# Designs tried in a protein design chat: VH-VL binders against q9v1v9. Part 14

Target 1, 196 residues: q9v1v9
Amino acid sequence: MSFVVIITGIPGVGKSTITRLALQRTKAKFKLINFGDLMFEEAVKAGLVNHRDEMRKLPLEIQRDLQMKVAKKISEMARQQPILLDTHATIKTPHGYLLGLPYEVIKTLNPNFIVIIEATPSEILGRRLRDLKRDRDVETEEQIQRHQDLNRAAAIAYAMHSNALIKIIENHEDKGLEEAVNELVEILDLAVKEYA

## First folded at step 4 (VH-VL; framework fv_amivantamab_arm2)

Design D12
Fold by ESMFold2-Fast, scan of step 4:
Structure D12 (fold): chain C 196 residues (1-196), chain A 119 residues (1-119), chain B 107 residues (1-107)
Amino acid sequence: as target 1 above (196 residues)
Amino acid sequence: QVQLVQSGAEVKKPGASVKVSCETSGYTFTTYGISWVRQAPGHGLEWMGWISAYNGNTNYAQKLQGRVTMTTDTSTSTAYMELRSLRSDDTAVYYCARDRFYYYGMDVWGQGTLVTVSS
Amino acid sequence: DIQMTQSPSSVSASVGDRVTITCRASQGISSWLAWFQHKPGKAPKLLIYAASSLQSGVPSRFSGSGSGTDFTLTISSLQPEDFATYYCQQADSFPYTFGQGTRLEIK
């Protein structure tokens, strides 16, 4: 009686659009949760931060504790309705890549599927360059692909810890959105039988 | 060539049901959805619902919820729309359309099926 | 439900005229808007998809523009065969909704 789908992808793959459209189409009554947003909400309630930028400054042990608090809340919600969890499997920092989901967190979430949204490096670069943000640090296609490779590797590790199925969905500009949404909907619809 | 061919015109009494077929050819049926749209005499186009040929998921207009059922038969590449408890205001031309989703939309349409409900 | 309203409800124009038809969504629909031409006794014909993309086989005198809530269909030089009713349709979310239609009459 629980169904949790984790959806991940690096910035620019179109994850938000695919998620929104699939939720409108699926027969299952999913609750959409952004893991980072829920972490920030809990941190504010706990008095740990006043602004989102402060989250990255928290000691790692406190960040892990917040992640566990959020994971337990999500696990409890999943007992009553299916959860689609939007999260970053990998985060690029100046000093390397940070993995988004520690072992204890992924174990607690116990996902049924880990969905990875991917696109070509050139598609991602093109989307990022069309972004309205003037302060953007532009990455090369090689750097984008490297991040995408690490994101996939992390997702595979998360699946091994949870026995989750991996699904890679490609979001290409030419007709990719149509197929990507349909592929995600098929996974989400599996939740209908779990909640009767 | 991509073609959608619908079943012929029907005359029904109030309270009856009608089932319109839409046979497709020229493309991989399970790739796209089928939308059903109708037009009553003197009125505009009205969307009735959509079905995915990929997974069978449906989404129906709220006004028709409980009276309409859409199905597909992948083996014959055919979509069906059944409307029950017919009323005189269901008199309309009914169309099926290949629905290539958000980007390309409903690009190929059946010829239409006139359904007349009279008492 | 997203409501689509067209303006004008009808328009009379001469061959060679530039005709514009507008469509307004009650909430943002990005660029997920299609335009259809409908003639009596025929199925609707897709003219424009994704707000501004011309459907294959449609004459280049037809063009679409807009994003968000406000959209326009333009016929740059009206031809006799363009006499028809035109409909906008949002494809952003289910249920799909159509505008009420704009009847185009040759003067």
Scores: ipSAE 0.000, ipTM 0.426, lowest interface PAE 20.1, mean pLDDT 85

Design D13
Fold by ESMFold2-Fast, scan of step 4:
Structure D13 (fold): chain C 196 residues (1-196), chain A 119 residues (1-119), chain B 107 residues (1-107)
Amino acid sequence: as target 1 above (196 residues)
Amino acid sequence: QVQLVQSGAEVKKPGASVKVSCETSGYTFTHYGISWVRQAPGHGLEWMGWISAYNGNTNYAQKLQGRVTMTTDTSTSTAYMELRSLRSDDTAVYYCARDRFYYYGMDVWGQGTLVTVSS
Amino acid sequence: DIQMTQSPSSVSASVGDRVTITCRASQGISSWLAWFQHKPGKAPKLLIYAASSLQSGVPSRFSGSGSGTDFTLTISSLQPEDFATYYCQQADSFPYTFGQGTRLEIK
């Protein structure tokens, strides 16, 4: 009696648009949660930070405790309604890629699906160039594809630790958005049977 | 291993102040908070307040506001709790505890410090 | 402030008994509840955190359950070292608050 879908994708794949449209069309009453937003809310309540940019400066042990609190909170909410969890499977840093979901966190979330939104490197680059708020130092197509490859590898690892099913959804230009939205809706609609 | 060691017993007169220390070892001090909890004879556990060893932010129980101050010294990995204007009903065993910010709770405690307030 | 009420206030039991202690919060606290064991002359000991997670080193005969406002601590087969006072504590928000305690005594 729980249904948790994790949705991930690197910046520029169109994840937010697909998520918004799918939630409007699905028959299931999903709650959309952004993992990082919940962590920030809990950190503010505890007086640990005043601004979001301070989150990355918190000691690792404090961040881990916040992650477990948020994961447990999401797990409890999933008893009442299906959860669509928006999070990063991989995070690019100057020194490499960081995995977004630690073992204990993914175990606690116990997702049914991990959905990966992908697009071609050139499509992603084009979208990032139109959105000046993202990646001030623009990545090359080769770097973008490398990030997507690592994101898929991370998602597979998360699935191994949670027994979740993996679904890759491609968001291409030229009418690809409608097809991507429909594929996500098909997965979300499975939750209707789990709650009634 | 992880250990919290508190200062020794104190006997104070009404109106005096007491400052209890809590020296920590076996973990990175700045990664956790310290909660202070007391127990008066014949009473239950009472939370007094919390301090973040990371940034010094505090939260005090309302009935102790204005009388309690919690501080940390990161160079010695030590937390302090000072209680002023002592009354006879402040007689209690005072504990410090490592506080893992909500989820994991107060997992390691000091041995306790008996503070007796009498004339 | 969130008020925590425990029931019973005291209970007498024999070694091998199953003991259940309940805790009620005056408002919803999700799963943000811990259980402590307290013995005379010693510091309190964390048994359960996040309502149902067993603290490392605590015997498996201790278990916690519940969410929202109603919580339970169970000792499945009481041992001599388990005679103590037990406290629940909410960690949902500051100020933290404890229940009044349940004294577990030898029958």
Scores: ipSAE 0.130, ipTM 0.646, lowest interface PAE 5.9, mean pLDDT 87

Design D14
Fold by ESMFold2-Fast, scan of step 4:
Structure D14 (fold): chain C 196 residues (1-196), chain A 119 residues (1-119), chain B 107 residues (1-107)
Amino acid sequence: as target 1 above (196 residues)
Amino acid sequence: QVQLVQSGAEVKKPGASVKVSCETSGYTFTNYGISWVRQAPGHGLEWMGWISAYNGNTNYAQKLQGRVTMTTDTSTSTAYMELRSLRSDDTAVYYCARDRFYYYGMDVWGQGTLVTVSS
Amino acid sequence: DIQMTQSPSSVSASVGDRVTITCRASQGISSWLAWFQHKPGKAPKLLIYAASSLQSGVPSRFSGSGSGTDFTLTISSLQPEDFATYYCQQADSFPYTFGQGTRLEIK
């Protein structure tokens, strides 16, 4: 008795909006968790950081320890209620892409579904240009597509290590949002039977 | 090979201070914490405190609060534990241990330093 | 402070025996528990971390289980080198606390 859905997508796919609307419509009582937020919370409790921007400067070994503690905590929470876990499958760096969930972490989370939110590169670029919280430098459509390709590849690897089902949800302009929300709700509603 | 090597045995009088060193090698010192644990004759293990080699943050056992100070020297990859106002019941073997925080735990330990406090 | 209580305080066993040692926390500590082996004249040795994860280099006959408040260390087929004192330690919050120890002796 556990149900864990990981939802991922690169910045600009509309993940936050789809997640919020699906949680309002689903019959299951999901707990929404952001993996990075929990890592920051644990780091503050341990006296390792005072501010969010210090997280990226932590030694890799400390970050790895925090990831495992958070993963284990989420796994335990999933015994009581279904979890919708908002996280990045891939993170772009100046020197390449970082995988967001190491092998031991994904095994511990043991998700039932990995949901990938995608859109066309032009749609994503348009949304990023309108977003006040975007990066200072804008990626090209080609760079956006490469990031989406790598995000999908990472998600597939995560599924392979957990036996999770993969669902790709496309969030297109022109009323694609309603369809995307409904597709996510169908997955979330499956949790009702596990906690009945 | 990860190693923690501690300073040698000490004999002190009540009221004195002792400072034990823990020289580390085989890993990046600033990536881990160092915990200090002691064992008095006929007693179990007792945690004394922890220091982050990354930022110097410390946390001390309440029983020792005000008497213990933990420090690090990153240039020599060495941790130190100073215990002041020594009492006869501070007679113990003192250990340093590499502390990988709450998940991985205290995985590599120093050989121990016997501190004898006698009047 | 979280208090850790071990049971039994001592156990006598023979080579080849299955041995179990239990540890109880005074409050919930999730899975943040480690097990150590301690021999006279030697430093303590980490056996198990996060309640059930085997430390690298530790023989597979050692295993840990439990969560919340109740934890168990098992040695499936006791070897001569396993006679020692065993300690549990909670890593849920500072200050870290150890159990009182369980002494494993030759029968």
Scores: ipSAE 0.212, ipTM 0.660, lowest interface PAE 4.8, mean pLDDT 87

Design D15
Fold by ESMFold2-Fast, scan of step 4:
Structure D15 (fold): chain C 196 residues (1-196), chain A 119 residues (1-119), chain B 107 residues (1-107)
Amino acid sequence: as target 1 above (196 residues)
Amino acid sequence: QVQLVQSGAEVKKPGASVKVSCETSGYTFSKYGISWVRQAPGHGLEWMGWISAYNGNTNYAQKLQGRVTMTTDTSTSTAYMELRSLRSDDTAVYYCARDRFYYYGMDVWGQGTLVTVSS
Amino acid sequence: DIQMTQSPSSVSASVGDRVTITCRASQGISSWLAWFQHKPGKAPKLLIYAASSLQSGVPSRFSGSGSGTDFTLTISSLQPEDFATYYCQQADSFPYTFGQGTRLEIK
């Protein structure tokens, strides 16, 4: 038996804060994994890269092999404890958006839930401006919403390939961080029955 | 057709060095690694090390650390394995193998190179 | 280093027999295990990768199973060309390690 929750959201939705607080409150003993961090760890072990900046320059075939290695390791870990997997459903590039999880990878991960953290474009823009360095470009609200739309579409495709349930959690200032955290905790607590 | 062709047999004296070549064809050389594996007479397979044809990064078996060097020449799609300070127990058939690493394993092998170390 | 132990060291069998060879890893290697066939004077031949995936061109009588630490190679109906030495190899991490080999010989 296994329980895997994938959590995704575009930069500025508050994903890291919601995740941290929910893990503190859930009765299930989740392991939090960042997919990109495990990719980097495996690449370093294999001598493929020395620094994280080199990861994006690796040949596509090598990147795919790394993704499968990581997915299989996560699948094995999930047999011993529930996994909360932090990953990017979509990656913005100069030439368009890249889907973060190939078909073979999502099938191997076999998630139970794909949780999408969303907020209004104005809320996201406000949060980004508070954290933005002076020398970085600012996306418009329209661009932010477009990215959020693509992220949701990608998450739906991942669910279609894995039979995972989709849950959208809205992190609005009016609803408050507390409600978003409680909604995630409800999902995470379902894992208690699987590892009892 | 993917093919790995190794250099011919070598006879060496103890203390000498040997350099075995592995010329590849039929695939994009820089997208794979090359593993080197040897087998001494009457013994099993022993992994010696791996080299990435992408960036030349290597990983060697600790037993051979300091005596082995693996290199690639991307212009000729060739991998090399040099073993120094040869001992009689280095007598073995040496193989190169294309290594897709992680998932697919060593799927195509060279024909082998017999290295005999004797006085 | 991850140690790979094969059992048995030798098997005597007849054409048509079902043969099983086992391999045990000293620590969990997920499914990152390959099986090779090796004949004197020839290079090793990949039979199975990722514990259970049959390499292209390999007869369907060969199959692999297992995960974690315990793995099995099965030949469902032994043929004359199958008499050889078989090796398991872990690909979970460097350094790669092989089992000691299992010699399959005619009864």
Scores: ipSAE 0.062, ipTM 0.649, lowest interface PAE 7.0, mean pLDDT 87

Design D16
Fold by ESMFold2-Fast, scan of step 4:
Structure D16 (fold): chain C 196 residues (1-196), chain A 119 residues (1-119), chain B 107 residues (1-107)
Amino acid sequence: as target 1 above (196 residues)
Amino acid sequence: QVQLVQSGAEVKKPGASVKVSCETSGYTFTSYGISWVRQAPGHGLEWMGWINAYNGNTNYAQKLQGRVTMTTDTSTSTAYMELRSLRSDDTAVYYCARDRFYYYGMDVWGQGTLVTVSS
Amino acid sequence: DIQMTQSPSSVSASVGDRVTITCRASQGISSWLAWFQHKPGKAPKLLIYAASSLQSGVPSRFSGSGSGTDFTLTISSLQPEDFATYYCQQADSFPYTFGQGTRLEIK
């Protein structure tokens, strides 16, 4: 009746590439939603912001209202078609890590799966170093692994509050992309029977 | 307690402008929007527009575009709605309402301001 | 703009009756619908937000249901103070739009 898959991973794991390729191969007609993009779209429609950088400066109560509006819209859309939701489970800040999905939001989304894309710290570091922005603050392998550990812990907490199944997909350099895409396709294909 | 208090009734001639105020208290003014809604005698409710008290962004009903301006004064926690080039069909009770944006709706309303546009 | 259509336009009922008012949106609005009660000389009063959430202080005899395009307001056991005009309002997108109203009258 409804089928919602949340996909998360820290920067550099290859989440966007895996998502794009899996959507091309799955038999199910998923709608891809980036939670942050939908938040921004709704904020622009409401006249709250003109640029994405303004989102972080909105009053906390307004941010919570937008998160709940987006979560409810996604939940309703899931009644007609399966949803693949691209979001951050954790966000690194100068003073610690922020959880990306509040309890009320994850409960409303009620996902069937939380998919975590992971890679080795050295692979992630290599991919980040290939980025065009030379002046980016590059984390050490130890810092990257710490972020992955926290991301996984957050995803487990989200699953506990939604009864979602957790799937870890590893995206390694040695044929890892093709295998990761196929693993995601297997999960997405489960949605076919729900909307038959 | 949360209160929205509007300015008093106005009688205007066709072609004039009216500016209605909405003084708020009992909450953080900049955490909410203010919607303006009117009701002409014998007619239903009509949404006029909305203003974000945080940044002053507005959205107006197309029918009123170019004739309405909504503003806020954060120092006094007051919202304003100015309607220009008044016509007899602008005769209505005008309401301001606290708006938690999309999700929670317009939960606290001002008492209403009757604006009469005389012939 | 999203058009909101209410049915019926008016209904006559007695105290103790179960009353149902429906509202239809011209396009999908998810659950972004509110219900208001309006009495002459008073400001509108929010009863239901997000289609089914009861506003604090509103009696439990009021309930809302529906999603997408079709919505219902139910008063399970009508009381004398419930005779009023009821409006649905979509909050999915600007401009907000109201239904034309349903007049709930005695007998």
Scores: ipSAE 0.006, ipTM 0.526, lowest interface PAE 12.0, mean pLDDT 86

Design D17
Fold by ESMFold2-Fast, scan of step 4:
Structure D17 (fold): chain C 196 residues (1-196), chain A 119 residues (1-119), chain B 107 residues (1-107)
Amino acid sequence: as target 1 above (196 residues)
Amino acid sequence: QVQLVQSGAEVKKPGASVKVSCETSGYTFTSYGISWVRQAPGHGLEWMGWITAYNGNTNYAQKLQGRVTMTTDTSTSTAYMELRSLRSDDTAVYYCARDRFYYYGMDVWGQGTLVTVSS
Amino acid sequence: DIQMTQSPSSVSASVGDRVTITCRASQGISSWLAWFQHKPGKAPKLLIYAASSLQSGVPSRFSGSGSGTDFTLTISSLQPEDFATYYCQQADSFPYTFGQGTRLEIK
């Protein structure tokens, strides 16, 4: 068997904290993978880049080849242990949004769940303002909500091309974190039944 | 229509060098790599190395390092492979191939260039 | 270097036969395996990539399977144009290496 959970959310939803805490509590022995980190590792091995910031400048065809190699590699790892895959469903650019997982990539990953971490635009804005660095523009609540809407639409499209179930987890202030962590743990614990 | 067209056959003496060209068309040259593969008479296929057209980075088979140089000319969408200090066992048909690296691999090939090394 | 070994080195078959060619890697290469068809006087032709993915334009009678160290190319119903030499190639690590080839001949 295999068990693959994709977890996604726009910056500021608290995805990293929820992921870390859920991995500490789940009974399943998940391997946490960041899709972009594996892409970078493969690009360095091939001599395509020396630094992470060069990844965005690679020709599209080279990026697609790397994505398929990484997706296949993750699919194979999933035969031995469950995978929690941290990736971006959408990337905001100056000229629009990029989808993070092309059709063939998501099909190869064949996830069981696509988990979307969400919060209110005001909560996200508040978290981003606390983490604000000098010379960085901050998005408005309206822009944040548009990005969340597009992220959810992308995740639904990914599910259409796989056997994945969609799970939306809300990370609100005032006790929301504990509830969000517990919801993710419930999903991750399902993997125990799939691996001896 | 994607095409890779190689330069014509060469006859060389031991110790000489040869430079084979591979002119490409029908795709964005800088979006792919080029691999070079050879086949000696009565032998199988042997990978020599590849080059990425967008930045010119190369990776050569260890046994050929020091003797082989791969280059590209983006203005003409052409790849080159130069092999120096030729030996009789370098007699082979040399191929260039469009390379999408690991996953998709070498999907379009040039017609081949026969290089004969004899005294 | 990863050594690729094909079996058999040659096989004789008739049109309509099912033909199976195997390839073994000296160490695990995951699914990073391609199959090529090579005819005298022509360039090699990619048939299968990533062990089991059929290249666009290649007839569906060709199929690939396997992972790790053991791989198979199958031609389900041999046609006259299929008589050729077949090569496997690993793309797991540099340098890329090919098997020695399997010659498919008319019985």
Scores: ipSAE 0.389, ipTM 0.712, lowest interface PAE 3.4, mean pLDDT 88

Design D18
Fold by ESMFold2-Fast, scan of step 4:
Structure D18 (fold): chain C 196 residues (1-196), chain A 119 residues (1-119), chain B 107 residues (1-107)
Amino acid sequence: as target 1 above (196 residues)
Amino acid sequence: QVQLVQSGAEVKKPGASVKVSCETSGYTFTSYGISWVRQAPGHGLEWMGWISAWNGNTNYAQKLQGRVTMTTDTSTSTAYMELRSLRSDDTAVYYCARDRFYYYGMDVWGQGTLVTVSS
Amino acid sequence: DIQMTQSPSSVSASVGDRVTITCRASQGISSWLAWFQHKPGKAPKLLIYAASSLQSGVPSRFSGSGSGTDFTLTISSLQPEDFATYYCQQADSFPYTFGQGTRLEIK
């Protein structure tokens, strides 16, 4: 008796809006968790960091230990209520793409679904350009598509190691938001029977 | 290949201080913490505290707060534990252990350092 | 502080026996529990971490189970080198705390 849905998408696909609206409409009482937020909370409790900016500077081994602690904590919470887990499947760095969930972590989370939110590169670029915080460097459509391709590949690999079902949800500007929200609600509503 | 080697036995008078070293090798020192654990004769294991080799942040057992200081020297991959205002009941074998945080625990230990406190 | 209580305080057994040692936490600690073997004149040795994960190099006759407040260490077929004192330790939060120890003695 656990139900865990992982939701992922690159910046600009509209993941936050779709998640917020779906949580308002679903009949299941989901807890929304951001994986990075829980890692930060655990790091603060251990005295490893004082501010979030310090997280990425932590040694890789320490980051992995924190990931396992968080994964087990989420797994235990899932015994009491369904979890919608917001996380990055891939992260772009100057030296390549970092995978967000190691094998041991995804196995521990044991998700039922991995939901991938996608949009066209031009839609994503348009949304990023409308962002109120215009201090970030703007990626080209080609770079955006490359990141989206890698994000999907990583999510599929995570599903292979967890027996999770994959669901790709497309968020297009022309009436796509309502359709995307409805598709996510259908997945979330499946949790009702698990926690009756 | 991973080793923790501690300094030798110490005999101290009540009120003195002792500083035990723990020299590490075979791994990236700054990627782990070091826990200190002691065992008094006829007693069980007692955790004293933990230090991050990355940034030097510490967490000490409440009963030792104010008497214990843990430090690291990254240039020599060495951890130190200093205990002040020694009492006869501080007589114990003191261990350092590599601490892979909550999940993996204290997986590699030093050989121990006997500290005897007597008049 | 979280208090850890082991049972029994001592147990006498013969080579080949199945031995179980229990550990109880005063508060829920999830699966953040380790088991250590300690022999006189030697440093403690990690056997089990995260309640049920076998440490690399430790014989498969050792196993751990439990979650929340109640935990068990099992030795399925006792060997001569297994006579030692065993400790549980919670790693849920600082300060870490150990149980009082269980002494495993030859019958």
Scores: ipSAE 0.341, ipTM 0.696, lowest interface PAE 3.7, mean pLDDT 88

Design D19
Fold by ESMFold2-Fast, scan of step 4:
Structure D19 (fold): chain C 196 residues (1-196), chain A 119 residues (1-119), chain B 107 residues (1-107)
Amino acid sequence: as target 1 above (196 residues)
Amino acid sequence: QVQLVQSGAEVKKPGASVKVSCETSGYTFTSYGISWVRQAPGHGLEWMGWISAFNGNTNYAQKLQGRVTMTTDTSTSTAYMELRSLRSDDTAVYYCARDRFYYYGMDVWGQGTLVTVSS
Amino acid sequence: DIQMTQSPSSVSASVGDRVTITCRASQGISSWLAWFQHKPGKAPKLLIYAASSLQSGVPSRFSGSGSGTDFTLTISSLQPEDFATYYCQQADSFPYTFGQGTRLEIK
């Protein structure tokens, strides 16, 4: 028995804030894992890369092997405590969208829930415009909605391959953050019974 | 279809160096690593080290650190293993193997190269 | 370094027998274990990867199991061509390490 929650959302939905606050309030002792961070850690240990920006240039076969290594490590950790896995379901590139998790990887992770954090395109655009860390061109609302649609489609496919339950959490302006945090806490608290 | 073909047998004197080649075909050379493994007469398999054909990064067995050098030539899809300051206990069959790191491991091996160190 | 120990060092069996070889890691290696068959004058042959995955082209009588520290290779119905030395190998981390080998002999 294990309990694994995958959480995803496009940049600007407020995923990091919701995750941090929910982990502070949940009764379950979750371990927060970022999939990409573990991928980088394993690649450094193997001597495959010396710097994070080299990760994207690794051959696909090597990336697949690293993904399987990380997925199995996470699956083993989940036997001892519940896992909240932060990952990208989709990534926009100049030539299209990359899907974040191959079939064998998602099957190995065997998640119980896939949580999708969403907001309106105008809310996301507003948050991105206020983010001082971004020096790049801002996407239009139509482009943001397209990315959000593809992110949801990818998450649904991951759920089909793992029999995970899908939960969409909306993070709207005003009082939306508190409601979003409470909805995530309700899901995380289900893990208490699994590790009792 | 995937093949690793190694250079022929070598006889060396103590203190000499040997360089074994491993010519690969049938796959994208830079997508895999190459591990080197040896077996001395009457002994088991011993891992010597690994090299990434993608970027040339290496990892060597501690016992051989300072005596072994592994390199690749992407233009010929060939890996090399040079062992220096040879001793009698370096007499062994030396293998190269394609290394599908972690999940698949060493799935295709060269035929082996016998290196004899004699006085 | 991770130490790999095999048991037994040698086993005598007859064609048709079920043969079991075990391998123990000195620390947890997840499922990152491979099994190799080695015959004199030939290169080692990969039989099992990721503890339990059968390599393409390997007969189904070979199977692997285990995780963490304890692993098993099973040959369900021994054939004449199976007499060889078998090695386990951990792929969890560098340096890779092999077991000392199990010699499978005709009884």
Scores: ipSAE 0.351, ipTM 0.731, lowest interface PAE 3.8, mean pLDDT 88

